VH-VL binders against RNA-binding protein 12 (RBM12). Designs and how they scored, part 7

Target 1, 78 residues: RNA-binding protein 12 (RBM12), of Homo sapiens (Human) (q9ntz6r430to507)
Amino acid sequence: FCVYLKGLPFEAENKHVIDFFKKLDIVEDSIYIAYGPNGKATGEGFVEFRNEADYKAALCRHKQYMGNRFIQVHPITK

## First folded at step 1 (VH-VL)

Design d08 (framework fv_lecanemab)
Fold by ESMFold2-Fast, scan of step 1:
Structure d08 (fold): chain C 78 residues (1-78), chain A 123 residues (1-123), chain B 112 residues (1-112)
Amino acid sequence: as target 1 above (78 residues)
Amino acid sequence: EVQLVESGGGLVQPGGSLRLSCSASGFTFSDYYMHWVRQAPGKGLEWVAYISSSGDTIYYGDTVKGRFTISRDNAKNSLFLQMSSLRAEDTAVYYCARAQDLGWEFDYGMDVWGQGTTVTVSS
Amino acid sequence: DVVMTQSPLSLPVTPGAPASISCRSSQSLLYSNGYDYLEWYLQKPGQSPKLLIYLGSNRASGVPDRFSGSGSGTDFTLRISRVEAEDVGIYYCMQALETPYTFGPGTKLEIK
């Protein structure tokens, strides 16, 4: 059960992703913050959830704020 | 009238394949989750699979995972179940049903069901 | 998988009498959004199933008010205040919280 994240603050760390999805059972080892070919963060990421219910709840966090930026939360298809 | 009509059932040999169709009318098909539910002769109901309104979310029951494929065509108001590697245990009446979409959160309430189509797997 | 259990499995009822069917789930169906993801269905002889109750206690459109659903978490009850002849059939509870969605074994309601 994975989601794709877009719009992350460029200084976002794993702890910010954990806090954004607080009360949901995330696989902390699955947290990935993407970097471009130039080695700089792209603002994109991925995270896995341990169960379907929390994965669905995570999708409901779409357009909620992490710091001063709203985060896009998208399903990963197939 | 709001209706769902299944077709495609029949007699098939073990190991064979069959494609079921479900035609929707009288409502906005693309607003609803769609389910397949089956019932073996004289037995209870068994949930088979669902597909979300957009088609992006799909889940299967344990007995059919890897053998059946659910799909939908919203432009044609149609739901499909492609069945492969059929077993005698897949013999059942297959129903399609719609459910209300709660957005990404969940679906609820299969409030409209088709009449069912019979699949018999026998040599 | 979530296992659903119903009691009784056979329910003979005198016309006009009340009836109750119990449903238990192997894990809680109450989600953090406050909903119990439990549904009740009736299958009359030779017919497709019909939705009676959704989200634990909400009556589906067209379902008479003599039907009610109650309970939360793991223990649920379907009640019929005055059984009519048209209520004959098999009643199923179903959970829609976790995949695979699972039905109870069914309770056959018969007129005495």
Scores: ipSAE 0.000, ipTM 0.624, lowest interface PAE 15.2, mean pLDDT 84

Design d09 (framework fv_lecanemab)
Fold by ESMFold2-Fast, scan of step 1:
Structure d09 (fold): chain C 78 residues (1-78), chain A 124 residues (1-124), chain B 112 residues (1-112)
Amino acid sequence: as target 1 above (78 residues)
Amino acid sequence: EVQLVESGGGLVQPGGSLRLSCSASGFTFSDYYMHWVRQAPGKGLEWVAYISSSGDTIYYGDTVKGRFTISRDNAKNSLFLQMSSLRAEDTAVYYCARGVEYYDWLGSYAFDIWGQGTTVTVSS
Amino acid sequence: DVVMTQSPLSLPVTPGAPASISCRSSQSLLYSNGYDYLEWYLQKPGQSPKLLIYLGSNRASGVPDRFSGSGSGTDFTLRISRVEAEDVGIYYCMQALETPYTFGPGTKLEIK
């Protein structure tokens, strides 16, 4: 159960993703924040959930704020 | 200088295939969403597809969905549009464009840099 | 899909005169963050389109201050305070609120 994140603040770290999905059972080691060759975050990321209920709850956080940015939360298939 | 240069256009018969390329220079290509926009002869602009900076998020316009495939190679600073099952109505100049997200980070993009375009003609 | 319309479709202007182009969307482009996801582009004869205005009213880098964008929701206007010969071309509005991105039909600005 993975979600794709878009719109992450440039300075976002794993701790911010954990806080954004607080109360949901995330696989913390699955958190991926994408970076370009210049070392800048691209605003994209991925995170895995341990169960379907929390995955569905995560999708309901679509368009909620992380700092001053709206975060898009999308379903993803490998 | 920031540049996008398209290539790969040409004359193709209906049902045929073409692969368009767009070469980027003067900026960090892997940081940007990239778009294809087309313009039929004497007509307006039509958005075709986008691909995210990582390549993981892709969206197509309804008229090309299932027939066109957008892809990118960040190591080569290149964007591609693989076109299959081409129709006469796909005849157009195809532009690649760089998507810039102005500081709200909603995932909405303005096209601040455009290539010169490459012409695709689908005719029997 | 969001449908974009423009008026007029043909706009003959005397050099130095002001010009105004209207753009209408079938749905509101005003998002909950307070921004209108509306852009304006100019395509000069034989050239690629160039970004003029983003988020309704913000001028893109290098765009002269004689260009301004205004409006909100479904009704938008591009204004040129004093038209110059280099401004000739086709002007397009575009919504960037939702995919697929959609352009207006274009307004051809010509010198009289």
Scores: ipSAE 0.000, ipTM 0.585, lowest interface PAE 15.2, mean pLDDT 80

Design d10 (framework fv_lecanemab)
Fold by ESMFold2-Fast, scan of step 1:
Structure d10 (fold): chain C 78 residues (1-78), chain A 121 residues (1-121), chain B 112 residues (1-112)
Amino acid sequence: as target 1 above (78 residues)
Amino acid sequence: EVQLVESGGGLVQPGGSLRLSCSASGFTFSDYSMHWVRQAPGKGLEWVAYISGSSSYIYYGDTVKGRFTISRDNAKNSLFLQMSSLRAEDTAVYYCARDYGEYSWDYFDYWGQGTTVTVSS
Amino acid sequence: DVVMTQSPLSLPVTPGAPASISCRSSQSLLHSSGYTYLEWYLQKPGQSPKLLIYEVSNRFSGVPDRFSGSGSGTDFTLRISRVEAEDVGIYYCMQGTHWPYTFGPGTKLEIK
């Protein structure tokens, strides 16, 4: 059960992703913050959830804020 | 209304330099990532450079990497493209464009009018 | 880089007639987020490009409903139900799924 994150603040770290999904059972070692050419962050990320209920709850956090930026939370439909 | 106005284009000889500017109005400039996109005469569109709202993330197209530098001054609502070591193939209309996705590009929702750069002897 | 192709490259149309432009990508534009980042831009003569359609089928603000986008994977279509004189220009598809972002070569729509 994974989600794609877009709009992450440029200083976002794994701890901010954990706090954003507070009270949901995330797979902490699945947290990935994407980097583009030359190792620069893109504002994108991915995170995995341990169960379907928390995955669905995570999708409800779409367009909620991390700091002063809203975060897009998208399902991965592979 | 959202407006982007480019300036600084002109005629320059190969090996020369130019600095392009883009003046933004009608929105909170620092909240948006910005792009430069160019169009050679009679040709299609080519992405050139990206800068995040904070200037912390900067990316270039392979054709301009090492020769062009993108920067911004949020206090002046201005975006810049410093071009050096110019070549004939850099001849194009240069557009600045706003990124809807803020910290991650989604699509180019507003574009400026363009400024023409001609590299010729 | 993802190569974008368009067909036709030249599209003469009679006013009021429908028009259709195809866009193909060298690899799937389905992103790992489940979204497909395919946009259409229109560049009218002497003007800058303007966004028409984003994420395959969503019309940008102010775009008339005679414009519609469809497709999936590698094959996409832009349709104009009734071409008007103001629709003349060059139409570009663009993909945002893969880095670097790439544009199609453009399709020139002109009145017969």
Scores: ipSAE 0.006, ipTM 0.616, lowest interface PAE 11.5, mean pLDDT 82

Design d11 (framework fv_lecanemab)
Fold by ESMFold2-Fast, scan of step 1:
Structure d11 (fold): chain C 78 residues (1-78), chain A 122 residues (1-122), chain B 112 residues (1-112)
Amino acid sequence: as target 1 above (78 residues)
Amino acid sequence: EVQLVESGGGLVQPGGSLRLSCSASGFTFSDYSMHWVRQAPGKGLEWVAYISGSSSYIYYGDTVKGRFTISRDNAKNSLFLQMSSLRAEDTAVYYCAREGYDYTWSEAFDIWGQGTTVTVSS
Amino acid sequence: DVVMTQSPLSLPVTPGAPASISCRSSQSLLHSSGYTYLEWYLQKPGQSPKLLIYEVSNRFSGVPDRFSGSGSGTDFTLRISRVEAEDVGIYYCMQGTHWPYTFGPGTKLEIK
């Protein structure tokens, strides 16, 4: 159960992803925030959920805000 | 209204120093990467420097590395360019520009200031 | 550094006629994320540059639909379907895929 995140603030850290999905059971070790080959954050990330119910709840947070950025939450396959 | 206003330009002698400022309003300054871009009289645009919202990432054009320092004060909504060891070739209008931090355009300069003129001459 | 070239450098056009500007990069502008960071800017006389097109083909807010961008890799084009007097100025392409960011030399569009 994995989601793709788009639109992350440039300064986002794992703690911000954890707070954004508060009350959902995320796999904290799965949090990935992408950086481009030029060393700049791309605004993209990935996170896994431990169960289907929380995965579905996470998809409902699509377009909600992390700081001043609304976050796109999309389903992905491996 | 979103705007950027530069100041600090002027006439300076070769080898001198000058500090440019850019004041931001109408948006959350700390969420945006900022750039300096310059334009010599009658010439094209040249990218000068970049600073991320947190100041964690900073990049310079090869012509200014070691001589110019970009910085920002997010509490004051201000961007700075400290210029040292100025040369005649640094004569230009200096623009500050905001990098649009949207998922659809990672590197676009969506807002520009009016520019401030720096003239390096004896 | 990535070298950006534009052609033509001078573009006289009749009002109402179409216009086309080419931009080429010395390296591919396709970023590892799948995006291509190629922008077009217009600088009207006495004014600051304004964003026209971002990520090759996306028109910035408020830009008329007579402007369009296309291309991929190293070869890009800006087209104006019907040139108006207010379009006079210098058009620059710019790449943001590789550090340092680089601009093309500019194309001066003038009314005949």
Scores: ipSAE 0.006, ipTM 0.633, lowest interface PAE 12.3, mean pLDDT 83

Design d12 (framework fv_lecanemab)
Fold by ESMFold2-Fast, scan of step 1:
Structure d12 (fold): chain C 78 residues (1-78), chain A 124 residues (1-124), chain B 112 residues (1-112)
Amino acid sequence: as target 1 above (78 residues)
Amino acid sequence: EVQLVESGGGLVQPGGSLRLSCSASGFTFSDYSMHWVRQAPGKGLEWVAYISGSSSYIYYGDTVKGRFTISRDNAKNSLFLQMSSLRAEDTAVYYCARSDTYYEFGDYYYMDVWGQGTTVTVSS
Amino acid sequence: DVVMTQSPLSLPVTPGAPASISCRSSQSLLHSSGYTYLEWYLQKPGQSPKLLIYEVSNRFSGVPDRFSGSGSGTDFTLRISRVEAEDVGIYYCMQGTHWPYTFGPGTKLEIK
């Protein structure tokens, strides 16, 4: 149960992804934040959930804010 | 085409109020933080105010704090600056500018798009 | 507030010659995140400011490679390797590390 994230703030770290999905059972070791060759985040990421209920709840966070950025949460099959 | 257009400037007397607007087009307005920056005639740039995409973070320059209020309406792609208790020293061209802002600290990297400016003259 | 200073304030240059502008901050601009939020903007006569350089040394998209930025901490430099007539205007450094955000006083570059 994975989601694709788009629109992450360029300073976003694993802790910010964890907070964005607070109260959901995240596989914390699955958090991936993409970085470009200049060392900055591209705004893209992936995260896995332990169960289907929390995966579905995560999709409901689509269009919510992480600081100043509107986060897109898209379904992706593991 | 990414564009910002300011409006609402004009002549106002000391102690008066004025509301500036900035209309955004060509990008997803809610994804960007916004700034107001001003420039007095023949003088340098002065940062005035900042608002994050969600309006959760708002900062003001010390010269305007308590007198100016920044706000935005993401559904209308619009940024506002409500100015009150205006002084002659507030006479300037007011620019709106967009930037991207980092989550944790409310800081930003750069202002990449600027409007053409709207002139505010505070005079008796 | 962080005070930004620039030197020189007036810079007459012959076309094709190199130019250098210094920017100093009253406090270190190294943020706790490890980034240094120092930017350079150019305001050409009658125009709005345009971003040239961000995070000290990164050229913004479309900015010619004759422009370069360097520095760290409190001391920063903008260099133009070969000044062209279209480069006339006022150059501002700006810091975004500390609230409130502050600009330098500007350096007016003009052709001799």
Scores: ipSAE 0.000, ipTM 0.580, lowest interface PAE 14.4, mean pLDDT 80

Design d13 (framework fv_lecanemab)
Fold by ESMFold2-Fast, scan of step 1:
Structure d13 (fold): chain C 78 residues (1-78), chain A 122 residues (1-122), chain B 112 residues (1-112)
Amino acid sequence: as target 1 above (78 residues)
Amino acid sequence: EVQLVESGGGLVQPGGSLRLSCSASGFTFSSYEMHWVRQAPGKGLEWVAYISSSGSTIYYGDTVKGRFTISRDNAKNSLFLQMSSLRAEDTAVYYCARGRYTYVKSWYFDLWGQGTTVTVSS
Amino acid sequence: DVVMTQSPLSLPVTPGAPASISCRSSQSLLHSNGYNYLEWYLQKPGQSPKLLIYLGSNRASGVPDRFSGSGSGTDFTLRISRVEAEDVGIYYCMQALQTPYTFGPGTKLEIK
């Protein structure tokens, strides 16, 4: 169970993703924040959930805020 | 209104059986793990049993293992505890409680029923 | 099984005064992920238990900021900065690190 994240703040770290999905059981080692060739975050990321219930709850966080930016949460298949 | 309501408690003889029910309303029951917790008269809380959202994973406390069976019916928003070989020390108020996941694979009880009283005596 | 103990078992307190309850576990509740799997519950007279704190220090939704949890490993503390009449009841710590989940014996907070 994996979601694609878009709109992450430029300086986002794993801790910000964990906080955004607080109260949901994420696979912390699965957190991936994409970085461009300039070494800076692209605003995209991925994270896995341990169970389907939390995966579905995560999709409900779509368009909620991380700091002053709203985050897009989309389903993704492997 | 989000709530849990237990029923089925009563007086039962040692060695007897009793089935407790817990009815859930106001939330998507099938998305939550459920627990039973009991409290003997004048005593503290004791965790009894756990069941996963699908019903596939089950754990019991050592005191009740082999005598109690937890189950659920997601279509009816109901949780059950089948108790057999009852002993005087099983006398308690039985609470059903909703488990909630955290982002670090931890559960906590964020919603409790009012409890149903089970008295085991001759 | 993880054995939980609490101190004091009886805590008389003057309204408006601070209160502190200790909880100890027979083994560390600190997971390799850096979190302590300890929770605090309050059971008011005639009521069902209610969650106060999870993961050692996180306040549950609706819990006043006068409540705080601290500690790590085997030693934990619940503090109430200013006790109010509505805070009377029995406080339980609980470990959620491994099954069977286990509660402390409870601390009865009373107004003196």
Scores: ipSAE 0.000, ipTM 0.567, lowest interface PAE 17.6, mean pLDDT 81

Design d14 (framework fv_lecanemab)
Fold by ESMFold2-Fast, scan of step 1:
Structure d14 (fold): chain C 78 residues (1-78), chain A 121 residues (1-121), chain B 112 residues (1-112)
Amino acid sequence: as target 1 above (78 residues)
Amino acid sequence: EVQLVESGGGLVQPGGSLRLSCSASGFTFSSYEMHWVRQAPGKGLEWVAYISSSGSTIYYGDTVKGRFTISRDNAKNSLFLQMSSLRAEDTAVYYCARKYSSGWRYYFDYWGQGTTVTVSS
Amino acid sequence: DVVMTQSPLSLPVTPGAPASISCRSSQSLLHSNGYNYLEWYLQKPGQSPKLLIYLGSNRASGVPDRFSGSGSGTDFTLRISRVEAEDVGIYYCMQALQTPYTFGPGTKLEIK
């Protein structure tokens, strides 16, 4: 149960991903934020959920805001 | 229009301290990362410091680490550079610069006029 | 740190003539996302720097089409097809691939 994140703020850290998905059971050790050349987030990331219900709830967070950026939450292609 | 106005420069002795300010107007300051870039007399540009839009992420150039502190006050649309343990080599015009950052586009789009810092005994 | 170099450092040109400035980086500026994090800035006498080119080849808003950027990896070129008097100043390339960000030493373009 993994989602692909796009549109993360360039200052995004694991704590921001945890807060964005608060109340959902995420696998915190699974959080991956891609960092670019300047040491800032590239805007992309991945995170796993422990159960299907929370995975589906996470997909409903698509286009909700983290700070001043709306976040795209996509299912991983099978 | 977008404006960045620096202030606080002046003459200081080695070992002294100085606080630079940058006043921003014409845009949503809290949505942009901010940088300080300096230029020694007759020399090229040197990147000094970065602060994220929220203020939570900060990076410094190696020559100023441990001596300079970048900060911002989003309620006042202001950027600061607190300089301590100043050296002759810190003599420069200090520019406040806004960096546009959206998707893969990333570049300095606006710079202030600069404020001059002279460190001399 | 990524070291940036420019050539020539002094560039006298006649009005209307083409001009070319080379920029080299000690490490590749090509990110895995396919973009070169190389920027060009112009600093006119007594003024602050202004953006000309970003991501290697993209002209900034308001920059005349006589300016173009090209190159990839470690070798980049800024070209001016027809130099005008207003183009006088110091041209800097800059890498934004990794901190600390670093500028080239600058190329002074002067009218002959």
Scores: ipSAE 0.000, ipTM 0.598, lowest interface PAE 15.2, mean pLDDT 81

Design d15 (framework fv_lecanemab)
Fold by ESMFold2-Fast, scan of step 1:
Structure d15 (fold): chain C 78 residues (1-78), chain A 123 residues (1-123), chain B 112 residues (1-112)
Amino acid sequence: as target 1 above (78 residues)
Amino acid sequence: EVQLVESGGGLVQPGGSLRLSCSASGFTFSDYSMHWVRQAPGKGLEWVAYISGSSSYIYYGDTVKGRFTISRDNAKNSLFLQMSSLRAEDTAVYYCARHGKYYTYSRYAFDIWGQGTTVTVSS
Amino acid sequence: DVVMTQSPLSLPVTPGAPASISCRSSQSLLHSSGYTYLEWYLQKPGQSPKLLIYEVSNRFSGVPDRFSGSGSGTDFTLRISRVEAEDVGIYYCMQGTHWPYTFGPGTKLEIK
């Protein structure tokens, strides 16, 4: 149960992702914040949830704010 | 070499406004998150506001939320605190302070502090 | 908000004696990332605060080795093995685990 995050602030750390999904049972060591070739964050990330109910609740946080940016929360589609 | 210098403090009447500035030198300002911390006369330290390097994350202490606005201008190496609806309780020395870098290598909130600028709210 | 408390609030010490300051938090400061964001700051008379200790026990650069920090969860201690005249000032603990950041009330260390 993974979600793709887009629009993360470039200074986002794991603690900010944890706070954004507070009250949901996330797999904390699954948090991944993507970095580009220049060593700067791309604004993209991934996080895994322990159960389906919290995964679905996470999708409902789509377009909520982390700091002064709204975060896009998408199901991973492949 | 690494230095933060505050300015803009002064005497202001209740209900008034004041803009504080903090000038940074000796480091790449845009790489660092910044804070404002205040200290009322004879009292302890109170965290006021935080802004990330890109301005994407902004947080305020509950006592100032809705009245103060933190901002920065990375091209000018400057941090600002716009204060409105000032109250006697806002009388304090205001310090700007540098946070650790974007990466988790730095695990502390305030490694470099300015000398402070005094704000007195009195009629 | 997380409430930080310190004990004692006033600490008169004989020169060369050891000193210890306790800091307690109303909530655990262990962050889900595995880090505990507890710091100690010293404000000498007429000066800005300076960082002494970060992440409970890590000494900041230039801080003498007579200063040490310890603790976990909600209970933390700052120790000075042998107090010197230059150590006079107000010591604050601070938590960065929970927003907003909060400071303890401060402990005034003075030479008796």
Scores: ipSAE 0.006, ipTM 0.594, lowest interface PAE 12.6, mean pLDDT 82

Design d16 (framework fv_lecanemab)
Fold by ESMFold2-Fast, scan of step 1:
Structure d16 (fold): chain C 78 residues (1-78), chain A 124 residues (1-124), chain B 112 residues (1-112)
Amino acid sequence: as target 1 above (78 residues)
Amino acid sequence: EVQLVESGGGLVQPGGSLRLSCSASGFTFSDYSMHWVRQAPGKGLEWVAYISGSSSYIYYGDTVKGRFTISRDNAKNSLFLQMSSLRAEDTAVYYCARSRVTYYGHKYTYFDYWGQGTTVTVSS
Amino acid sequence: DVVMTQSPLSLPVTPGAPASISCRSSQSLLHSSGYTYLEWYLQKPGQSPKLLIYEVSNRFSGVPDRFSGSGSGTDFTLRISRVEAEDVGIYYCMQGTHWPYTFGPGTKLEIK
């Protein structure tokens, strides 16, 4: 149960992703913040959820704020 | 040449408010996180507040949380600290300092440049 | 909050002699990124603090090679191989691994 995140602040760290999904059981070591060819953060990330219920709850956080930016939360398809 | 210049310090009554400013020059301001660090007379350094380059992340020390507000204006290369409900224990020299924003997979926490400081005195 | 301690708090040194300052943290400073965010700053009388060492052992640009840092986990050391008069001031360690960032109490280096 994986979601794709877009719009992350470039200073975002794993702890900010954990706080954004607080009260949901995330697989903390699955948190991935993407970096581009220039070595700078792209604003994209991925995180896995322990169960389907929390995965669905995470999708409901779509367009909620992390700091002063709203975060897009998208399902991962095949 | 990198420069950080604080201003706005002065004498203020307990319960009062004061706004500090820090003017940055010589670098791309938005590529750096900014901090306020203070030092009470004859005492050590105390970290006060943090704001990321984009203002997306803001953190405060426990002593000032709820009373101080950090903000920045990247177009004007300026950092601010709005202080409210001031107490005698807030008497200190206030420094602004910078740290680099994360890139190349690396987080930066060190303060490579500091301002000269501005003095705030809260008289009881 | 992470508590930082330093020893000694007062360090009188003969010019040309070596000096060392210890810094301890109440919990590990190893960050999830694999880095350890421990820094050393020097504040000379009447001046703003200046960065000496970052990430335990990296000397900041312009800092003389007589300064070195070492350590891991919770125990860190700053060493000066040969103390000069210009090295007088208060030395602070600081951790940036955990929020809020915290400083040690400072060690005052004085010439005997």
Scores: ipSAE 0.000, ipTM 0.605, lowest interface PAE 15.3, mean pLDDT 82

